# VH-VL binders against Putative pre-16S rRNA nuclease: the designs that were tried, part 27

Target 1, 151 residues: Putative pre-16S rRNA nuclease, of Pelagibacter ubique (q4flq5)
Amino acid sequence: MITIEDFKIKHTNKVRFIGLDLGSKRIGVSICDERQSIATPFKTINKTNTNELIDELKIIIKDNNIGGIIVGNPVNMDGSLGRSAQSVNDVASNISKSIDLPVILWDERLSTVGAFNLSSLLDVNVSKRVKTIDQNAAAFILQGAIDFLNN
Short names: E, the ipSAE of ESMFold2; O, the ipSAE of OpenDDE; V2, 0.75 times the mean of E and O plus 0.25 times the DockQ between their complexes.

## First folded at step 16 (VH-VL; framework fv_gatralimab)

Design t56 (from t46 with heavy chain S57D; at its last look DockQ between E and O 0.36; V2 from the best seeds 0.00; counts 0 for: pae E 4.3 > 2)
Fold by OpenDDE, look of step 16:
Formats: C-alpha cells, sequence, structure tokens
Structure t56 (fold): chain C 151 residues (1-151), chain A 128 residues (1-128), chain B 111 residues (1-111)
C-alpha cells in the first residue's frame, strides 16, 4: 500500500479507479470515469473472505481497466484507529499483495463534503439525497479520493 | 461448553525452539480471532500475538518482543491454534495462554468481543 | 500500543468493605461503532485469567452484581461494593480496541 500522495505522483495519466467500502454490512464497490471526474456505484459484493473478494476484484479490474484501488479507511473522529480500521487495513494489505495495482487507504472523514456533492449530482430530491448517502458509501469514498487527486 | 486447552510447554535451552498447541472446542473456531497471551513468573499478562480468521486471510500480529521469532498459525479443520517459538530467550519463560478473540465476519458491521475463555495455560521454561 | 495504567497496584481490603481500581488508557477506547472496548480481567490465585467486565460496564455471565465498571474515553473504574474472600486475585484492565494490552495488574488481598 502507498499513500495518496505517492499515488498521485505515480499516476501521470488518468485511469479508472475502483473504490471499496469494507466497513458496511456489505462490501460496496464504486468505479470512476477515466478522467477521474465522477465516481458511481458499481456493485455490492457479498463474499465472506478476503480471497474470494480478491478474486472478484480481479475480474472487475480487468473488465473495467482499473488502474488503482481506493479503500475507505474508517478512522475514528479523533484520528484513532479502531477495530474497523484495523480490519480494513488488513484486507487492503492483502489486496495490495495479491493485485498488482496501487492500493491506498482513504480517510473517510475527508469524504463528507465530497459525498454531499456527489449526492447532489445523483439525486434531484434532497430527501432522497440524504437517504442514499449510506447506500453510496463506496462512491463517496472514491469521489473524495479523486477530488483530492484532482486538486 | 466453550473450551481451550494448551499443550506443548516444556524446558528448552536459550536459542532453542518449541511449538505450542491450543485445542478449541464448543464454538465455531474458524469465525474467531485467536490470541496468545503469556505471563512470566510473578508478572502481569502480556499479549504475545494474534491470528485473525480466514475472512482476513489469517493475518497475524505480534508483540514487538517476539516479532521475528514467534509464528502463530491455525488449522480450522482441527480447531487448533499454534505458536511456533524460535530463538527462545530466558525472558520468554512464562505460562502461555490461548485466548479467544472477537468474532469477525467480512462485510459485517458488527463485532462480538468475548475474549473468553482462556485456556489453562502451558508452561515454557527457557533456561541453560 | 495503547498503554494501560492501573492504580493502585495493590490493595488490602477488609471483607465486606468496598474496593475501587482505576485504569487509564493512553488513548480513547471509544470506537466508531459506539462501543468502548475496555475490559476487566481477574486472575485468581493458581487459576487462568477470566473476564469480569466488557465494554466498560457490562458484566460477563456469572459475574456477581457487586462488581461494577464505569468510565469513558480514557478513564475507567472497577468497583467492588462488598469484597469477599473469593475476590482475591489480580485484576487487570484490558483494552481490546486494538490488539489487547493490559494494565500492570492490581493485587487484591484480604485483611
Amino acid sequence: as target 1 above (151 residues)
Amino acid sequence: EVQLVESGGGLVQPGGSLRLSCAASGFTFSSYYMNWVRQAPGKGLEWVGEIRNKALDYTTHYAESVKGRFTISRDDSKNSLYLQMNSLKTEDTAVYYCARGPEYILNSGSWSDYFDPWGQGTTVTVSS
Amino acid sequence: DIVMTQTPLSLSVTPGQPASISCKSSQSLLDSDGKTYLNWVLQKPGQSPQRLIYEVSKRFSGVPDRFSGSGSGTDFTLKISRVEAEDVGVYYCMQSIQHPTFGQGTKLEIK
């Protein structure tokens, strides 16, 4: 795994990224466009172990020409790493070891503004926007990361 | 009844090796993190290391004091936890306990934290 | 590693009297799931450790109600309302938000 800063340096060309939300009851997957402008929900994975997840990710990566993996990091509000963050780190590490792509952990605390913006683009109804925030966690994670990379 | 039973302790010389085992019963072993904790004579409890479950690809973590020397592994088909101890030092002398950690399921938003039970312990003595 | 600090390290209590043990963590034990992962473990003489309290204040099965845990964030307390002979042993606070770490232990003896 590498830092988002190193990731930015390494990627001079725009490629599609995949976003992963490993913190929810389901594994959320998002993909962005080649220009890294907008992230969209892609799939929910219901695998029970990391190896199965990796196998499915390999397929998605190949089929969609993915050039990087963004994993949401559920850092506590005080900056500490709880159990969720630890498990995410382990999964991300295993992904990084098995898939020959840059893998970064994205601090989810940084995605709040991005998530709102993305939601505004996806939904016309404000009430629906709020409701769908949880459903699009992977997209929000990815959107936050690509917004950071673009700035 | 949930139970853990350690074995494999004994006397070994410094620099030697020893392999401990922990047999689990009464619960779905494969779903849980497993830990080794040791207690030197007359001292407190010290976490040695953990092995997470298959969902996390059996990821291991170790205390700095044993890192590079000890290896934790598990065989879910045998409900067994292992601690391979190499390059043993006198300060490794302790009673070694296996202890059940939290239950974890991938893509689950809930944790069950039992850290129970503990085994009866097995004694490791490193002495010249 | 999260450092757990207990006070006192030993106490002698007359049967029937209360006891209190303090535990401080080097960082917050509150996780994003809303749970605080502070445990109390008792090791009676010649026995294996056994958990008494989890999530700060929840008693484990079979633990008498004379045991109570309280606290938040980084400051925690275990109280025994009426100490009995069977309560003799070493008490450890343990955090489990990370890989577990233990306090130094508090040896409880009966006067």
Scores: ipSAE 0.561, ipTM 0.847, lowest interface PAE 1.0, mean pLDDT 90
Fold by ESMFold2, look of step 16:
Structure t56 (fold): chain C 151 residues (1-151), chain A 128 residues (1-128), chain B 111 residues (1-111)
Amino acid sequence: as target 1 above (151 residues)
Amino acid sequence: EVQLVESGGGLVQPGGSLRLSCAASGFTFSSYYMNWVRQAPGKGLEWVGEIRNKALDYTTHYAESVKGRFTISRDDSKNSLYLQMNSLKTEDTAVYYCARGPEYILNSGSWSDYFDPWGQGTTVTVSS
Amino acid sequence: DIVMTQTPLSLSVTPGQPASISCKSSQSLLDSDGKTYLNWVLQKPGQSPQRLIYEVSKRFSGVPDRFSGSGSGTDFTLKISRVEAEDVGVYYCMQSIQHPTFGQGTKLEIK
């Protein structure tokens, strides 16, 4: 894995990124455009082991011209790394070793609800809205990261 | 049914070395993080270190009191955990327990699983 | 390291009476997942440690309901509603939000 600062220097400008919310029971995936301007919800992965997750990610990467992976890092508000952050770091490390793309941890405290328009995501039935909650979290993660990268 | 059995304890002079073993049975050993915890005579419990599973490249972590002197390893084909103890000091005198930590799972719910089971312990005495 | 402080270090209790043990941590044990990683461990005389309580108040399988845990943040309590002879031993609190650290232990004895 590489730091967000190193990635800002080295990243490729004509590819899309995906954002991952690994801290939930369902794994949320978001994607951005090739201009790296706007993150949108993409899908939810309901896998129970890392190999199945890696296989699904490889398909997404191939099908969508993905050149980088942003993983939300659920650090505590005081900056400490608790159990959730350790779990996410473990899985992200596994992804980084299995997929030949940059993998970056993004501090979730740096993302805000205001970075993504919430109104358009609530125009669904309750069951569909519940299924997309993880995708929305992944989109907030990715949007925060690409906003940082574009400054 | 789930069991951890330590062995390899004994009397060692300061500066010596000793290797402890822990035989595991009754569970899928390769799926779990494993730990060593020790207890000096008449004193409380002290975490010694941990080793992750293969999915995390068997990464190890150690208490500062043993870092650089102790090495944790595992052999998943033998369901065995090891503690190599070098440059032993008199303050390393303790009962050493192996203890099962959490199962590696994608979701984070498993992190509540410290420690079950514990082994019965093996005694290390470091004295001249 | 997160320092775990237990009080008292020793308790002497008449059988059938309650007992209470306090544990304080040097920092919050509340994780971003909403769980608090505070554990209680019992070591009976001549035995290996055994798991009692996890996530502050959840009893491990086989632990009698006379054991209860409570607390939040940095301040935690283990209560035994009616102490029995088999409850003698040393009780440790332990945090597992990071690499585990233990309190000093509280020795419970019968009067």
Scores: ipSAE 0.252, ipTM 0.723, lowest interface PAE 4.3, mean pLDDT 85
ESMFold2 (binder alone), look of step 16: mean pLDDT 91; pTM 0.917

## First folded at step 17 (VH-VL; framework fv_gatralimab)

Design t57 (from t52 with light chain N39Y; at its last look DockQ between E and O 0.68; V2 from the best seeds 0.00; counts 0 for: pae E 2.8 > 2)
Fold by OpenDDE, look of step 17:
Structure t57 (fold): chain C 151 residues (1-151), chain A 128 residues (1-128), chain B 111 residues (1-111)
Amino acid sequence: as target 1 above (151 residues)
Amino acid sequence: EVQLVESGGGLVQPGGSLRLSCAASGFTFSSYYMNWVRQAPGKGLEWVGEIRNKALSYTTHYAESVKGRFTISRDDSKNSLYLQMNSLKTEDTAVYYCARGPEYILGSGWYSDYFDPWGQGTTVTVSS
Amino acid sequence: DIVMTQTPLSLSVTPGQPASISCKSSQSLLDSDGKTYLYWVLQKPGQSPQRLIYEVSKRFSGVPDRFSGSGSGTDFTLKISRVEAEDVGVYYCMQSIQHPTFGQGTKLEIK
């Protein structure tokens, strides 16, 4: 795993990213366009173990020509890492070890500070709307990260 | 119905090794974090280490006092938790408890029933 | 590691009188999931530890209502409204927002 700052330095090409929300009752997956302008909900994964999750991610990555993985990091408001952040880190680490793509932990606090309106962006492409709140969360995470990368 | 039973305690010389076991029953062992906690004679409770479940790739964490010397492992097929203790010191003398941590299911979240139950403990004495 | 500090370390209480134990953590125990991971554990003489309170104020099954937990952030309190003989033992606060750590313990005795 690398930081988003390190990723920005190492990678200048525009590729599709996948966004993961691992902190909810279901695993939300989002995907952005090749220009990294808009993140859209993709699907919800209902796997109970990391290996099955990874297997499914490999398929999604291959089918959609994904070049990076953005994982939401639920950092506490005071900057500390609680249970949620710890578990996310463990899962993300396993993903990074099993999938030959850069994996970035995105601080979710940064997404809340921006003027990002997920609903507004999703309304632009209704066909890519997610069906669940979890999927929306994943899109929000990814949108925050790509917005950061574009600035 | 939920039970934890420790075993393997005994007398060992400094520098020696010992392996403790904890047998779990009455719950879905594979879904839970598991912990070791020890208590030196007349002292308070000290967390020794944890092992997380398969969903989190059995990651382990240890107290600084035992790091590099102790190893926690588990066998979900046997509902068993283990504590391998190497390079034992006199200060490792304690009752060692097995304690159930929270339940974590990937894609389902946390169930924060931490340290319920505790085993009855097994005594480890390190002495020359 | 998160340091848990209890006060007092011992107290002697007349049966029927209230008791109060304070616990302070070196950092906030509030997690992003909205839960505060503070626990109280009781170890009665000659017994294994047993869970008493979880998430600051929630009584574990079978725990009498004379026990109550309160607090937030880094400051927590366990109260016993009317101490009984069966309440004798050592009380520990414990955090589990990170790997678990315990307070020093508070020994409760009956006068």
Scores: ipSAE 0.614, ipTM 0.857, lowest interface PAE 1.0, mean pLDDT 91
Fold by ESMFold2, look of step 17:
Structure t57 (fold): chain C 151 residues (1-151), chain A 128 residues (1-128), chain B 111 residues (1-111)
Amino acid sequence: as target 1 above (151 residues)
Amino acid sequence: EVQLVESGGGLVQPGGSLRLSCAASGFTFSSYYMNWVRQAPGKGLEWVGEIRNKALSYTTHYAESVKGRFTISRDDSKNSLYLQMNSLKTEDTAVYYCARGPEYILGSGWYSDYFDPWGQGTTVTVSS
Amino acid sequence: DIVMTQTPLSLSVTPGQPASISCKSSQSLLDSDGKTYLYWVLQKPGQSPQRLIYEVSKRFSGVPDRFSGSGSGTDFTLKISRVEAEDVGVYYCMQSIQHPTFGQGTKLEIK
């Protein structure tokens, strides 16, 4: 795994990124366009293990020109790394060892801020933004990261 | 019934090595995180380390006091947990408990919690 | 490591009377998943530890309802509404928001 700053230096245009929501719930997968502008939901994965997840990711990577993997990091509101963040870190580390692409943890608190800013530009009300976050968590993680990388 | 039974404790001199075993029965061993917890004579409980399940590729974690000296392993085909202790120190003298951690399924979550059950313990004495 | 501080460290209680044990953590035990990873463990004399409470207030199966847990953030309490002879032992609070750490223990005695 690498830092967000290293990822900014090493990522290239003309490839897509995937975003992963690895929390204690269903695994969300998102993808962005080759201009790295817009993240959209892609796939949901249920009841798996790390090896099966990696196999699924390899297929997605091959089929979609993926050049990097953004993993949501569910840090606590005070910035500490709790049980959820530690579980995500274990899985992300194993992905990084098995897939020869940049893998980076993205602070999910920033994705919430990024998604909120995008929704404000589109004049979406707060209630609708909250519902969209629940349906599109992996996409909001990826959108936050690509907004940061393009800024 | 769900049961954990430790073995392999004994007397050993400082700098020596010892291997503890924990035999599990009555549950699907491969689904659970497994732990070692110790208790020095007259003292409280101290977590020693954890080994994750197959779903998380058996990743291990250790207390700082034992890192580099102790190694946790498991054999799911034998329902067994192991603790290899090297470079033993007098402060490692304790009763060592095997303790079952949570059941975790990636993409679904936690299906139990720390710690249930605990074994009966095995005594390690490190003395000159 | 997260430090868990228990008070009192020793408690002597007349049978049938209530008991209360306090546990304070050096940081919040609330995880991003909305759960608080605070536990209570009992070690009876001459026995291995056994589970009592998880997620602050949830009893493990077989734990009598005279045991109750409460608290949030960094401050937690275990209460025994009417202490019985079989409740004698050392009570530990524990957290698992990170690698597990235990309080120092509270020894509960009769009389």
Scores: ipSAE 0.428, ipTM 0.763, lowest interface PAE 2.8, mean pLDDT 86
ESMFold2 (binder alone), look of step 17: mean pLDDT 92; pTM 0.930

Design t58 (from t52 with light chain S96D; at its last look DockQ between E and O 0.43; V2 from the best seeds 0.00; counts 0 for: pae E 2.8 > 2)
Fold by ESMFold2, look of step 17:
Structure t58 (fold): chain C 151 residues (1-151), chain A 128 residues (1-128), chain B 111 residues (1-111)
Amino acid sequence: as target 1 above (151 residues)
Amino acid sequence: EVQLVESGGGLVQPGGSLRLSCAASGFTFSSYYMNWVRQAPGKGLEWVGEIRNKALSYTTHYAESVKGRFTISRDDSKNSLYLQMNSLKTEDTAVYYCARGPEYILGSGWYSDYFDPWGQGTTVTVSS
Amino acid sequence: DIVMTQTPLSLSVTPGQPASISCKSSQSLLDSDGKTYLNWVLQKPGQSPQRLIYEVSKRFSGVPDRFSGSGSGTDFTLKISRVEAEDVGVYYCMQDIQHPTFGQGTKLEIK
């Protein structure tokens, strides 16, 4: 894994990124355009199999010209790394060993508020709102990161 | 029935070495992070360290009090956890428990909490 | 490390009477997932620790409803509404928001 500052130096503007919201078995995925300007919700991966996440990510990467993976880092509001952040670090390390692309942790404190505002804007029912929260959170993670990369 | 059984405790002199074992049964051992926790005589519980599973390359983490002296390892084919203790000090005198940590699913994260179950413990005494 | 401080360190209680144990952490145990990672464990005489309460107030399977937990932030309480003889042992609060750390323990005895 690399820092987002190092990635800013190394990354290319000819590829898309995906954003990941890692909570539990439900993985929110977002994707951005080739200009790396706008992130949109993409899908949710529901996995109980030990290698299914990695295999699905490889398909997404190939099909969509992905050149980097942005993983939300759920740092606590006081800056401490709690249970969720430690679990995400384990998962991100595993992804980084299995996929030959940059994997970057992005501080979720800068992105979290928008996920619920987006659900409200979309006027979706409660059931659909719960289902899409992970994808929306992944989109706000990725949007925060690409905004930082573009300054 | 989920069980953890420690063995290998005994009397050892300061500066000596000892190797503890923990035999696991009744669950998918390879899916779980495994831990050692100790309890000095008449004192409370102290976390010693953790070993992750194969997916995380068996990465280990240690309490500062034992770092560099203790090594945790596991053999998933034998459902066994080990603690190699070197450069032992009198402060290491304790009952040592193995304890099951979170279940890790490759790429998806932690699915359970610390600690269930605990073993029955094995006693290590470090004295001259 | 997160320091966990229990009071009292010892209790002697008449059967049928309530008991209360306090636990204070050196920092918040609230995680970004909205959960508070405060647990209570019991070590009965001659036994390994066993889990009682997780997430402040949730009882593990088989734990009697006379045990209840409460608190938030850094201040937590375990209550036993009516102490029974089988409740003797040492009670620990434990955090698992990071690598686990334990309180000093509270020894509960029957008077």
Scores: ipSAE 0.430, ipTM 0.745, lowest interface PAE 2.8, mean pLDDT 85
Fold by OpenDDE, look of step 17:
Structure t58 (fold): chain C 151 residues (1-151), chain A 128 residues (1-128), chain B 111 residues (1-111)
Amino acid sequence: as target 1 above (151 residues)
Amino acid sequence: EVQLVESGGGLVQPGGSLRLSCAASGFTFSSYYMNWVRQAPGKGLEWVGEIRNKALSYTTHYAESVKGRFTISRDDSKNSLYLQMNSLKTEDTAVYYCARGPEYILGSGWYSDYFDPWGQGTTVTVSS
Amino acid sequence: DIVMTQTPLSLSVTPGQPASISCKSSQSLLDSDGKTYLNWVLQKPGQSPQRLIYEVSKRFSGVPDRFSGSGSGTDFTLKISRVEAEDVGVYYCMQDIQHPTFGQGTKLEIK
């Protein structure tokens, strides 16, 4: 696993990324365009073990020419790492070991702007944004990372 | 119905090795983190280490006091938890408890809490 | 590691009187899921430890309502409204937002 800053330095070409939300009751998957402009919800994975998750991710990666994996990191507001962050780190680490792509942990505290941008692009009002944040968490995560990379 | 039973304790010389076992029953062992906690005579409780479940690739964490010397492993097919203790020191003398951690299911989240229940413990004495 | 600090380390209480134990953590125990991972554990003489309280104030099954937990962030308190003989033992606060760590323990005795 590498930081988003390191990834930005090492990779200058525009490639499609996959976004993962591992912290919810379901595993959310999002994908962005090749220009890394817009992240969209792609799939919900219902696998309960890491190996099956990885197998499914390999298929998605291959089918969609993915060049990187962005994983939401649920860091506590004070910067500490709780249970969710710890488990996400373990899963992300396993993904990184099994899939030959850069894996980035994205601090979810930074996703607010991403979520807003995505909701705006999707023409969703404020009230609906709040409701759909949980449903589109993976897309918000990825959008946040993309926005960061483009700046 | 949920039970944890430790075994393998005994007397060992400094520098020696010992392997503890914990037999679990009454719950889906494979879904839970498992822990070792020890208590030196007349002292408080000290977390020794944990092993997470298969969903998290059996990752382990250890207290600094035992890191490099102790190894935690598990066999889900036998509902068993192990603690391999090498290079034992006198300060490792303690009652060692097996304790169930939280349940974690990938894509489902966290259930239960740490240390419910505790085993009865097994005594390890390191002395020359 | 998160350091847990208890006060007092011992107390002697007359039966029927209240008792209070303080616990402070070196960092916040509030997690992103909205839960505060502070526990109280009791070890009675000659027995294995047993959990009394979880998530600051929630009593474990079978725990009398004489026991109550409170606090937030880094400051927590266990209260026993009316101490009974069966309450004798060592009480530990324990965090489990990360790998678990314990306070020093508070020995409760009956006068």
Scores: ipSAE 0.689, ipTM 0.875, lowest interface PAE 0.9, mean pLDDT 91
ESMFold2 (binder alone), look of step 17: mean pLDDT 91; pTM 0.908

Design t59 (from t52 with heavy chain G109S; at its last look DockQ between E and O 0.83; V2 from the best seeds 0.00; counts 0 for: pae E 3.1 > 2)
Fold by ESMFold2, look of step 17:
Parts: C-alpha cells; structure tokens; sequence
Structure t59 (fold): chain C 151 residues (1-151), chain A 128 residues (1-128), chain B 111 residues (1-111)
C-alpha cells in the first residue's frame, strides 16, 4: 500500500478511482470521473470474505478503467488505529497484495462534515435506502480523497 | 458445550521446534478469530498471536517477541487451530492457551469480544 | 503496544469487605465505533482465565452483581462490593482495541 501523500506526487491523470466503504455489512463502492473531480455512488458488493470481494473488484477495475483504489480509514479521533481501523487495514492489505493497483487509505476524520449532509438527502424506500447508504458513504470517502489530490 | 482443548506441549531443547494443536467444539469455529495466549511460570498473561477468519483471508498477527519464529494456522474443516513454534528459547517456557476471539464479517458490528472460552492450557518447557 | 498498568499488584481482604483495583492504559481505549474496549479477566488458582467484565462495565454471563466496572478513556476500576472466598485469584485488565495486552495482574487473597 501507498500513502495518499506519496500518491499525490506520483499519480497519473485520465484514470478513474474507486472508493470503498468497508465499515458496513455490505461493501459500498463509489467511482469518480476521468478528471478525478466528482465521486458518485456506483454499486454495493454483498460478499462475506476478502477473496470474493477481490474477485468482484477485478471485474469493476477492468470494466471501468480504474487506476487506483481509495479505502476509508476509520481512525480514532486521536489518530490511533482502533479495532475498526485494524480490520479495514487487514482487508486493504489483502487487496493490495492481490490487485496490481495503488491502494490508499483515506483518513475519514478529514471529511466528517459531509456525513451529516448525506444522511439528510435520503428519500428512497427502506431496501433502496440501505443499498444507497453504503454507496453514499463510499462516495463521501472518495470525494474527500480526490479533493485532497486536486489541491 | 463450547470447548477448546490444547495438546502437544512438552519438553524441548533451546533451538528446537514444537507444534501445538487446539481442538474446538460446540460453536461455529470458522466464524471466529482464534488466538494463542501464554503465561510464563509465576508471570502474567501475554498475547502470542491471532489468526483471523475466512472473511479476512486467515491473516495472522504476532507479538513482536515471537514474530518470525512462530506460525499460526487453522483448519476450519477440522475445527482445529495450530501453533508451530521454531527456534525456541528458554523465555518461551509457558503454559499456552488457545482462546476464542471475536466473530467478524466484512463491515460488521462486532458480535463478541476477546476472550471466551479459554482452553485448559498445555505446558511448553524449553530447557537443556 | 498499549501498556496496561494495574494498582495494586496484590491485596488481602477480609471476607465481606470491598476491594478495588485500578487499571490505566497508555492510550485511549475508545474506538471509532463508539465502544470502549476494556475488559477484566479472573484467573482462579489452578484454572484457566475467565471473563468477568467487557466494554468497561458489562458483566459476562454468570458473573455476580457484586462485581462492577467503571471508567473511561485511560482510567478504569474494578470493584467487588463484598469479597467472598471464591473471589480469590489473579485479576487482569485487558484492552482489546488492538491486539490484546494485559495488565500485570492483581493477586486477591483472603485475610
């Protein structure tokens, strides 16, 4: 895996990124445009282990010209890695070993304000709301990271 | 009854190797992180390492004191946890406990915590 | 590693009297999920360890209500309101916010 600071220096334009929210039961996936300016919800992956998740990600990567993977990192407010962050780190590490693309952890503390606004915009039925919530959280993560990369 | 039963302890020379086993019963073994914890004679408890479940591709983590020398593995079809100990030192002399960690699924809330149950322990003595 | 420090390391208590054990962690045990991962474990003489308290103050099944846990952040306490003969053993605090680490243990004896 690579830090977002290192990636900012080294990354290439004209590829899309995906964002992953690993903090929910269903894995939320977001995608950005080729200009790396706008993140949008993409899909939800309902897999129970990392190998199945990786197989699905490989399909998404091939079909969508993906050049990087941004994973939300639920670090504690004091910057320490708690039990939630350690689990996310394990999954991200396994993805990085299996997929030949940069995998970057994005510190979710830097995007805290956006989470409130997202919850206020939901207006779909219960089943769609659950699906959309996962994808919206992933979009929030990816948007924070690409905003950082553009500055 | 939920049980963990360790075996394979014994006397071994410094530099030697030993393999511990832990047989699990009474619960869905494959859903849980599994751990080894040790206790040197007259001392406190020390975490040795953990193997995650299938959701996390069976990744392993180790205490620094054993890293590179000990290897944890599991066989979910046999409800068994293993500890391979190589390059043993006298400081590795301890009772070794098998202990069940939490249940985890990708993106889940935790359904349990460390540690329940514990096994009865198996004694490893590293001495000339 | 998160260091867990217990005080006292031993205590002798007359039956029916209260006991108190302090535990301090080298960093906060509050996770981003809102839970505080502080546990108490008892090892009775000749036995394997057993759970007493999880998430600071929650009693494990079968643990008598004379055991209570409290604290937040980095400072935690286990109290036994009225010590009984069966309470003899070594008490450990343990953090589970990362890979588990234990305090040194507090040996409880009956006077």
Amino acid sequence: as target 1 above (151 residues)
Amino acid sequence: EVQLVESGGGLVQPGGSLRLSCAASGFTFSSYYMNWVRQAPGKGLEWVGEIRNKALSYTTHYAESVKGRFTISRDDSKNSLYLQMNSLKTEDTAVYYCARGPEYILGSSWYSDYFDPWGQGTTVTVSS
Amino acid sequence: DIVMTQTPLSLSVTPGQPASISCKSSQSLLDSDGKTYLNWVLQKPGQSPQRLIYEVSKRFSGVPDRFSGSGSGTDFTLKISRVEAEDVGVYYCMQSIQHPTFGQGTKLEIK
Scores: ipSAE 0.401, ipTM 0.764, lowest interface PAE 3.1, mean pLDDT 86
Fold by OpenDDE, look of step 17:
Structure t59 (fold): chain C 151 residues (1-151), chain A 128 residues (1-128), chain B 111 residues (1-111)
Amino acid sequence: as target 1 above (151 residues)
Amino acid sequence: EVQLVESGGGLVQPGGSLRLSCAASGFTFSSYYMNWVRQAPGKGLEWVGEIRNKALSYTTHYAESVKGRFTISRDDSKNSLYLQMNSLKTEDTAVYYCARGPEYILGSSWYSDYFDPWGQGTTVTVSS
Amino acid sequence: DIVMTQTPLSLSVTPGQPASISCKSSQSLLDSDGKTYLNWVLQKPGQSPQRLIYEVSKRFSGVPDRFSGSGSGTDFTLKISRVEAEDVGVYYCMQSIQHPTFGQGTKLEIK
């Protein structure tokens, strides 16, 4: 796993990213465009273990030419890492070890600080897809990271 | 109905090795984190280590006091938890408890918390 | 590691009188999921530890209502409204937001 700053330095080419929300019972998956402009909900994964998740991610990555993985990191408001952050770290670490792509933990506090209206952007591009709370969360996570990278 | 039963305790010399076992029953063992907690004679409780469940690829964590010497493992098919103790020291003398951690499903779904139940404990004595 | 500090370390109480134990953590035990992971554990003489309270104030099944937990952030309290003989033992506060750590323990005795 690497930081988003390190990723920005190492990767100058625009590639599609996948966003993961590991904060719910179901795993939310989002994907952005090649221009890294807009993140959209993609899928909800109902796997019960990390290995199954990884297997499914490999398929998604291959099918959609993904070049990076953004994982939402539920850091506590005071900057400490609680149970959620710890579990996310474990899953992300396993993903990083099994998938040859850069994996970034995105601090979710950064996404909430921005005046980003995911609904307004997603309404245009995701109107034909089934929207779930988990999927929306994943898109929000990815959009935050993309916006950071573009600045 | 939910039970944990430790075994394997005994007398061992410093530098020796010992393997503890914990047999679980009455619950879906594979869904839970499992822990070892020890208590030296007349002292308080000390967390020894944890092994998480299959959802998190059986990741393990250890207290600094035992890191590099102790190894926690589990066999879900046997509802068993293990503690391999190597390079034992006199300060490792304690009652060792098996304790059930939280139930976890992939993501951040927690259905229980530490520690319930506790085993009866097994005594480990490290002495020359 | 999160350090848990209990006060007092020993307490002698007359039956029927109240008891109070304080616990402080070195950092906040409030997690992003909105839960505060502070627990109270009792070890009666010659027995294994048993959980009394979880998430600051929630009583575990079978725990009498004379036991109550309160607090937030880094400061927590266990109260026993009317101490009984069966309440004798060592009480530990324990955080579980990270790898569990225990307070020093408070030995409760009957006068």
Scores: ipSAE 0.685, ipTM 0.872, lowest interface PAE 0.8, mean pLDDT 91
ESMFold2 (binder alone), look of step 17: mean pLDDT 90; pTM 0.909

